VH-VL binders against Gas vesicle protein F (gvpF). Designs and how they scored, part 31

Target 1, 213 residues: Gas vesicle protein F (gvpF), of Haloferax mediterranei (q02231)
Amino acid sequence: MSDNLYTYGVIEQEDIELEIDGVAGAERVYTVDYRTLSAVVSDIDTTDPERTDEDVQVHNTVLQHVLEYDGGRTVVPMSFGMAFKNGRTLKGVMRGARRALRSALNDIEGTVELGVKIITSSEGGVSHDAIRADIGDRLSELSINETENDLFSDRLVVNKSYLVARDRRDDFDAAIDTIEEEYGDELTVQYTGPWAPYNFVDIHIGADQQRGR
Key: E = the ipSAE of ESMFold2; O = the ipSAE of OpenDDE; V2 = 0.75 times the mean of E and O plus 0.25 times the DockQ between their complexes.

## First folded at step 17 (VH-VL; framework fv_concizumab)

Design r70 (from r66 with heavy chain Y101H Y102F; at its last look DockQ between E and O 0.77; V2 from the best seeds 0.75)
Fold by ESMFold2, look of step 17:
Structure r70 (fold): chain C 213 residues (1-213), chain A 124 residues (1-124), chain B 112 residues (1-112)
Amino acid sequence: as target 1 above (213 residues)
Amino acid sequence: EVQLVESGGGLVKPGGSLRLSCAASGFTFSKYAMHWVRQTPEKRLEWVATISSGGSYTYFPDSVQGRFTISRDNAKNSLYLQMNSLRAEDTAVYYCARHTHFDFWKDHRAFDVWGQGTTVTVSS
Amino acid sequence: DIVMTQTPLSLSVTPGQPASISCKSSQRLYHSYNEDYLNWYLQKPGQSPQLLIYYVSKRASGVPDRFSGSGSGTDFTLKISRVEAEDVGVYYCMQGTHRPYTFGGGTKVEIK
């Protein structure tokens, strides 16, 4: 009945269809083409979807599937809640943002984002600085770029996102494993991803762009 | 009950110094990052300082960087704001605020407990 | 600095009627994987601010379910489904995504 489209992200033009859970109970995720670009979408009954923890998680899971599907691809992620009344409206938005989307795809070509948090078992000062420097050097060497989140606990010695070339991901995984082996129960590592590179893409949209759908 | 009580406010001349204190009770103080937030006479809220749970990491906006220092004494359940080189625009009610409890894997970056505030007036 | 713009600056509401407050940021607020550190505080007359909503849509402990938050990216909304007399005060949004952490200018809610 409704032609509304919920948008997850943008990729190089490619025909994809996945029978997976989508936002607002959707069961199919597919692509809508605009020239050399494709928007990753699902059907939705509104242009103002409700934000719930569950649907935010679904949004991110869909992007991870697309990121890894059939050998993987570059994905420019969109914020939660970008829904458009029909395919023509969506293509109009893509047309208006074509240069920015192309630039973003080029900037993150062949990369993924990996998240690393490292918690120490102790509150000690000198060993924490040495651990931070050691781990920072090892992971930075394997990444293209990195960004750091604010540190609110002294036990949190690393809280970073890394932009990593897809063909270096196994090396990064191995470095994490080696760090865990070397430090033992002195550290606890949360290693997340792969993610579409949220922290390394700067595409902004607002209410006006969503209302033009 | 969980409580934060600020003290040390007062009238001070431009260029002067003042040290604010915040006494915490009813929770394990050392597990929480802490903040200072001020409310100007115009009722605007401004974040002023952050300190990590153990004190190793501190953050400030440019407006107070280099003039204010945040510290804590976890054995005394106390948070401090040392304010130097005070200016008229530093006139405000100063609140201490507790960072929401976070799982190391998830942080909501909200201030879930506030004190009643202490007033700082900077005037000639 | 991220500017947080609240609309309206004030509103007067008949008891039992809904209210809606907008908060718009000058930059996207999501941090990694759609994590938006957008919070709402209520300052009742003569009191300090108190946390109302955190993480866009999560109610703080003891906050009635007539309060709800929504939004993403740059556009956020606080809704009160049925305004009561105890809801009067100034509402502030706050972003904790990018330093310096910044607050909206406030929205004063009054009863008609």
Scores: ipSAE 0.655, ipTM 0.854, lowest interface PAE 1.0, mean pLDDT 88
Fold by OpenDDE, look of step 17:
Structure r70 (fold): chain C 213 residues (1-213), chain A 124 residues (1-124), chain B 112 residues (1-112)
Amino acid sequence: as target 1 above (213 residues)
Amino acid sequence: EVQLVESGGGLVKPGGSLRLSCAASGFTFSKYAMHWVRQTPEKRLEWVATISSGGSYTYFPDSVQGRFTISRDNAKNSLYLQMNSLRAEDTAVYYCARHTHFDFWKDHRAFDVWGQGTTVTVSS
Amino acid sequence: DIVMTQTPLSLSVTPGQPASISCKSSQRLYHSYNEDYLNWYLQKPGQSPQLLIYYVSKRASGVPDRFSGSGSGTDFTLKISRVEAEDVGVYYCMQGTHRPYTFGGGTKVEIK
């Protein structure tokens, strides 16, 4: 049997075991410890998992479960496809990245990422600039940080990710509701999350480390 | 058939100006963001400009910001690149490229159609 | 700016043999929720670049299944399971995650 481990993210040291779907058909997600850190993992039969839309979604779903686990956890997300030969190799990678991982955990402690995409349903009406400014100001006040995504369609009004404190999540949700109510049928809001803070962590874990080279 | 055809390239002196055009056919032009990408004589590819489907949003790298302007005429299925204050390092083959199909929720940010390119040479 | 580094610079392959090209980014390319905007292009001799792979692993329309893309974070790979004569050209990786969008330096693939 393969000892390969697929990794979803890193949390503060804790023993977690979830009976949920994992990448490549895993049915159990659990943690592997290295000192004050725990990697969220599942068993996998390869160190080079196939990237499919389905498994990417599974990856993100697992992280969401961990993020909301027992009142919430701070999670440094790993990119899809991070599989290691065994626990020893994984711990080695965690050792090498320990400082960076700790720093990241500190930076995003108690936070979640939320995605907001707003599209116009009809042409005309309030200018996109005015709407963008209004909505941007409202949501910015409720967030710790934000990223602006590229706008490739003129129907896009807002395309942003927000880093939001967990204790401000309800306020953010309410703001979204208000926006939807205020702009009515003119705009469609895609509100997603909570997510692990993908856009607000900077960790470099290379393929060489992944493969135990 | 989906097609992009660039024109307007030529020889220009440093400090000069040039306007490139790209004619699109075979698809609904107004639904796609468009890009300019150039290839240097050393065969390096460089992103030059992006314009949204309706033209409301434009993006440039620092290397051409303030000197180049991207625009489009959707009624004419045409994309333009106005290049001012040209420099020797702007010498390249300039391609217009179509953004991958955009469905708002999944934007793959790739260039799925390229023109044949038009050559711009900036030299004294 | 994100620097894209391709290796090798050139590759000579016997027809029917596999080929592998590496693309490394100076920083992670995921934008949101594992949306890595990493693309591969092929520029055949005398032609314009053409899209091969987008979103790390998705084949563009008309691209044979002998082409595959993989990777995550900062390390990406293009593989050709069985190289054919028509696969000759220069391959470029590109990141579309952060402006400015940047390309790798290219990998020239030739047939032995």
Scores: ipSAE 0.835, ipTM 0.918, lowest interface PAE 0.5, mean pLDDT 93
ESMFold2 (binder alone), look of step 17: mean pLDDT 91; pTM 0.942

Design r71 (from r66 with heavy chain Y101H, light chain R28Y H98K; at its last look DockQ between E and O 0.78; V2 from the best seeds 0.00; counts 0 for: loop humanness VL .294 < .304)
Fold by OpenDDE, look of step 17:
Structure r71 (fold): chain C 213 residues (1-213), chain A 124 residues (1-124), chain B 112 residues (1-112)
Amino acid sequence: as target 1 above (213 residues)
Amino acid sequence: EVQLVESGGGLVKPGGSLRLSCAASGFTFSKYAMHWVRQTPEKRLEWVATISSGGSYTYFPDSVQGRFTISRDNAKNSLYLQMNSLRAEDTAVYYCARHTHYDFWKDHRAFDVWGQGTTVTVSS
Amino acid sequence: DIVMTQTPLSLSVTPGQPASISCKSSQYLYHSYNEDYLNWYLQKPGQSPQLLIYYVSKRASGVPDRFSGSGSGTDFTLKISRVEAEDVGVYYCMQGTKRPYTFGGGTKVEIK
């Protein structure tokens, strides 16, 4: 049996075991500890997992499960494809990135990421600028931080990620509902999440540290 | 056939201006964001400008911000790059490039079609 | 700005042999929900760049399956399982995660 470990993210030290689908057909997700940190992992037979839409979704789903586990957990997400030769190697990487991981956990403590994408259903009407400003102001008041994505289509009014405190999630949801009610005839809202804060963590795990594979 | 054809390149003195054009054919031009990318004499590729499908949004790197303007005429299937206050470091082959097919929910942020390029030389 | 570093600078390969090109980013390229905007381009001699791979591992239309992309975090790789004469050119990686979009310095692939 391979000792390879696929990694989804990092949380505060905790013993978690989930009987859920993992990447590459894993059926168990669990934690590997290093001091005050725990990596969320599953077993895998390769250190170079194939990137498929299906497994990317599985990766994100696992993170969502952890994010919502037993009242919620703070999760530093890892990119798809982070597999290590064994637990020793993984712990080595965590050791090297310990400071950064702790910093990231502190920065996103008690938060989730929410995605908001809004497109126009028809041409004309209220200017995109006015709508963007209004919606932006409303959601900004309910979030800790936000990231603006590029708008490549003129039908795209809003394309943002929001860092939102868990205890303000309901308020944010309500705001989205209000926006949909107010602009629903003209706009389509894609509201996604909660996600681990992908856009709000800055972790530099060197490639060399990953090659301990 | 999907095609992009750049024109307007030439020799210009520092501080001068030049306007590049890109003619698109073989696809619905108005549905795609467009980009300008340049390749330096050292063969380095540099992103220069982006414009949304309808032209409402434009983006530039700091290196050309305030000097270059990107625009489009969807009725003419044309993309433009107005370059002002040109510098020696702006010397390059300039390519127009098409954004990958845009899905509102999945944007791949790649350039899937490139023109043949037009050469801009800034020299005293 | 995100710095993209490619290695090697040049690669000479015997036809039929595999090739591998590395692209390292100065920071993580994940945007949201594992949307890693890492692309590979090939510029053949005397031609314009053409898209090979997008989203780390997705082949562009018409690209042979002998091309594959992989990687995560800051380490990405383009592999050619069996190099052919038509594969000669300069390969560039590109990140589309953050503006300004940036390219690697290129890797020249030649046939021995």
Scores: ipSAE 0.764, ipTM 0.892, lowest interface PAE 0.5, mean pLDDT 92
Fold by ESMFold2, look of step 17:
Structure r71 (fold): chain C 213 residues (1-213), chain A 124 residues (1-124), chain B 112 residues (1-112)
Amino acid sequence: as target 1 above (213 residues)
Amino acid sequence: EVQLVESGGGLVKPGGSLRLSCAASGFTFSKYAMHWVRQTPEKRLEWVATISSGGSYTYFPDSVQGRFTISRDNAKNSLYLQMNSLRAEDTAVYYCARHTHYDFWKDHRAFDVWGQGTTVTVSS
Amino acid sequence: DIVMTQTPLSLSVTPGQPASISCKSSQYLYHSYNEDYLNWYLQKPGQSPQLLIYYVSKRASGVPDRFSGSGSGTDFTLKISRVEAEDVGVYYCMQGTKRPYTFGGGTKVEIK
């Protein structure tokens, strides 16, 4: 049996065990504690898991389950592929990153990330700048923070990630619905989430097994 | 066949200006974002500029912001880089590069076609 | 700015032998919910760069199966399972996650 641990993210210390699909065919996701923190993990037979589209999706789905499980909690996500030889190694990495992890948990407390892309179906009579300003004002009012993603097509008038308080999520959903109703077939909206706030944490976390012995 | 051809390089004194051109053929130019990337004499690659498919959005690193301007003429399948206030550190081979096909649902952010480059030398 | 560090600086390989190139970023390359914009380019002698690998592990059109990419977070690797004469040149990694987009310093691959 495997001692290796695949890590999805970090939460406030809490005992969690979920019988759900995990990366590399894992069937159980659980927590490993270090002081006031818990790492969300599953068992894995390697410290260098293969990166596939399927397992990236599984990783994100696990984090979404943890984000929403039993009333929800704050989740600091890790990048795909963070696997450690054993619990001792994982706890060592958590010890080295403890202050950064605590700061990240505080910064995103009680929040989720929502992704919004908006594409015009035609140029019509409505300018892209006016659409961007109108929608930007309405969604920014409902969010704590936002990041702008690069725009490579002129049809793409919104490409943003929003940090939204959990208790404002329904208002954000309603604003999206209202925008779709108001603009009709002129716009196509891709609205995703809730996600652990990938775009709102800045943590340098590495595996000891990847960097040293 | 898909092709990008740069021109307009040359020798320029510090503080001078130069305008580079990139002619595109073999694909629907207006559907693709475009980039300029330079290669220094030390063989390091540096991203220099980006322009969206219709030209409304442009991006630059701080090292050239305010000195360089990127533009395109989609009717002529042409990309341009206007370089002002040139410095010795701007000496490089300048490539135009095509952004991978932009899928609004998933962006790959890779440069899948490169030109042959045009040499800019800034020397006093 | 995100610094991309490649090792080794050069690599001399017997034909038919494997090669491995490391690229490390100074920051995690998180974007779009684990969509890492890490790419690899090859510049053959006297040529412009060409795309080999994008999205960490996906081969560009026409790139042989002997090229593979892997990695996560800050640590990325390009592998060539059997080096051939046409593979000589300088290999560059690039991140497209955060502006300014940055390249590694390059790894020269030679036949010995």
Scores: ipSAE 0.678, ipTM 0.861, lowest interface PAE 1.0, mean pLDDT 88
ESMFold2 (binder alone), look of step 17: mean pLDDT 91; pTM 0.944

Design r72 (from r66 with heavy chain K31S Y101H, light chain E35Y; at its last look DockQ between E and O 0.74; V2 from the best seeds 0.74)
Fold by OpenDDE, look of step 17:
Structure r72 (fold): chain C 213 residues (1-213), chain A 124 residues (1-124), chain B 112 residues (1-112)
Amino acid sequence: as target 1 above (213 residues)
Amino acid sequence: EVQLVESGGGLVKPGGSLRLSCAASGFTFSSYAMHWVRQTPEKRLEWVATISSGGSYTYFPDSVQGRFTISRDNAKNSLYLQMNSLRAEDTAVYYCARHTHYDFWKDHRAFDVWGQGTTVTVSS
Amino acid sequence: DIVMTQTPLSLSVTPGQPASISCKSSQRLYHSYNYDYLNWYLQKPGQSPQLLIYYVSKRASGVPDRFSGSGSGTDFTLKISRVEAEDVGVYYCMQGTHRPYTFGGGTKVEIK
C-alpha cells in the first residue's frame, strides 16, 4: 500500500475524519497534525494525480465539507494536485510553511469565499456599468474583501469573488436574493459557495517540497 | 477554416503611431474575446491587449496602458490595435489571437488561434 | 507581475526519447475553485505559437497524447513521452490567472 497523501487544505489542529469521497477514489478524508496545524488529507497511489474536472470538483467538495464541519472551520485551501510521499514528508512541508500557514489562517479566520457571476439574458436595458456599480456597492458593504475577474464576454456584468465573514453570510445571501428580485428579468445570477478562500490566501508550496527534495 | 490575418505593420519613428488590423474568418468572431500578443526580437512573448467579445471591456499591461487602444468591428470581423507614442521597446512581431471559447464557468484563458503576425519596427 | 521561469533554456533530445520542461511561477496560479490558468505553447520554426496545453493538463484540439501537462501551486511541467522531429521548436508556458498575463522565457527543443 502506498503511503502517499493527497492534501486538500490546512486547518487549526483538530482530529477530523470524514467518510466522504476523496480525490482519485479515496473514501476517507482525515487530518494529519503538525503542532497547531492539521492538514486535511486522503490516501492516494501517486504523488502526481491526474487533473480531471471530476477530481477537481471532488477536491472542492471535500474542502466545502471541512469548511462547514461542525459549525464551520477556517480552511486554507491547497491547490489541486498537492500529494506527498508520506506523512513525514507532509509534516516537513508544513513545518517549512508553518509561519505562512498560520498567517493565512489568521487572515481568513471565520470567513468564506463566495462567487458571484451575473450574465445578461437579453440585450438592452440598464447599462452594464450602472448595474455593476449598484451590485458592486451592495455586496462590497457586506464583504471583507473582493476579487474582480476578467470579463471576456459582454454578456458578463459581474464576475467577482467575495471574502465574507461567516456571521454575515445570511446578509450576503439576502442581498443576492434582492438583486435577483430586482434584476431577475434581465439578468441571471450564478451564486456559488461557500468556498475555502482560494483567492484570498497567498501561500507558496512548491513541487520540490512535495518530493522531499 | 479558422484564420486570423494581421496587417498594418511597418517601420515607424519613436513617438510615431501605427494602426494594426486583424481579419478573422472561419468562426463567429463576435462570440470570442480577442487579444494582441507581441514577440520581441529576443523572442519573448508579451501580452499587449485584450478586448471582450462585444468590445465593452478592454485590458492592457502597464507597459502600453495609455498609449495603445484595442477595438473591434464585429460586422467586419476585424480587430484593431492603435499604437501611439511608440517606443523602441515596442519593436516586435504582433499577433492577434483568439480567446478560448467562453462558457461562463470554465474560461481557460488560453489563446487557441494565432495569426501569422505583422512586424512593427520602431527605430530612429 | 507574475514571473514565469522555464528550465531548461534548451534541450537536445534523441528521437523517441522523453523530454521534460519545467515552468515555475513566482506566485500560485490558482484562481477560484482550483482553476490554475497555466498554458503551454509551441512555436515551431518559422511559425506562430500554437496552443498545446491549457488548464495545466488539458490538450488542445489536435495535440497528440504524447504531450502531457501537470503540476500544482507554482510548479508545472510539460512532458513529451516520445519526442518526434515535428516537436522541434520553442515551448512557452503562460499564466492567465492574473493580469498582466505573462509568458515564460521559452525552452528550445532540438533533435540530436
Scores: ipSAE 0.805, ipTM 0.902, lowest interface PAE 0.5, mean pLDDT 92
Fold by ESMFold2, look of step 17:
Structure r72 (fold): chain C 213 residues (1-213), chain A 124 residues (1-124), chain B 112 residues (1-112)
Amino acid sequence: as target 1 above (213 residues)
Amino acid sequence: EVQLVESGGGLVKPGGSLRLSCAASGFTFSSYAMHWVRQTPEKRLEWVATISSGGSYTYFPDSVQGRFTISRDNAKNSLYLQMNSLRAEDTAVYYCARHTHYDFWKDHRAFDVWGQGTTVTVSS
Amino acid sequence: DIVMTQTPLSLSVTPGQPASISCKSSQRLYHSYNYDYLNWYLQKPGQSPQLLIYYVSKRASGVPDRFSGSGSGTDFTLKISRVEAEDVGVYYCMQGTHRPYTFGGGTKVEIK
């Protein structure tokens, strides 16, 4: 047995233990406390986990479970691959990043991220600028903030992430449904989430943060 | 076989203009976003322009914004870079590059096919 | 602009020995829910750049398994488990997460 801990993200201090699939075949996910913070972790046999599509998806799925579990909570997500040799090392990293982690938790409190891509069914005949403006205005009014991704295909008329208050999620879902009804088979909407707000938090947790104390 | 061939490079004085062309073959050109990337005499690589598969969306770094324009003619399988108000710092080998096939779920954001390049020299 | 810093600037490697190239970004490349748009290109002498690795760790078609990529956030690594003569050239990392898209300064790999 090893003491290595794979870390998914950070929450307000809370005792959580879930029997769910984790990275590298872990079968439970739990918390390690440092003062007012808890790191969401699982056991792992290395501090240098292999980056695979499957484990990246597992990492994200764990965070989605924690985000929604037992009434939901604020989650600061970590990049894939943050593994530490033991709880002492992990707590040392959390100590070094405590102010940044607290600031991030405050900034995204009570929010989720929702992803929206809108794709036309054809390369022509539909006014992309008008669709983009209409849909953009409707979704922006329901969100706290947004980030736009680059558009590499003329069929892709919207590619955005939205930061949305949890109590506005049903309104946002309804807006998406209404858009799908109004446009029918002219558009395909790819709607993802809820996510921990990956695109709305800018924090690095690891050896560099510890050394920058 | 998939191929990109640049042309139109040459020697030009500061303040002058050049138009670069890139001829594409061996793939469905209209399905791919395209880029221009330049390599300076110091061998640094610099992204210069992007155009979406149908031409509606273009992107530039600040260093060339307003001086360079990118366009494409999908009927001719051709990509263009119009370079105006050229400066000495624009001296480079210019490559056209193909964006990897766009998967709306997963964008690789990689340049998977490059031309052989065309040399632009801006000198008095 | 995101600055991509590569180290070392140059490597001289005996054939069959491993090599490692570091690429560090001035800002997190955190995108697509842990899919960082970090690519590696190889430019062999007298040739155009060619795609080697994309999505941090995925090999492009035809790239031998002695090449591997790793990293996340701001710290990325290209490893060659055993350098061959055909691996000579300049290696560039590139980030595609934030415009302007930027390349590292390059790492020249030579056989000694």
Scores: ipSAE 0.673, ipTM 0.857, lowest interface PAE 1.1, mean pLDDT 88
ESMFold2 (binder alone), look of step 17: mean pLDDT 90; pTM 0.938

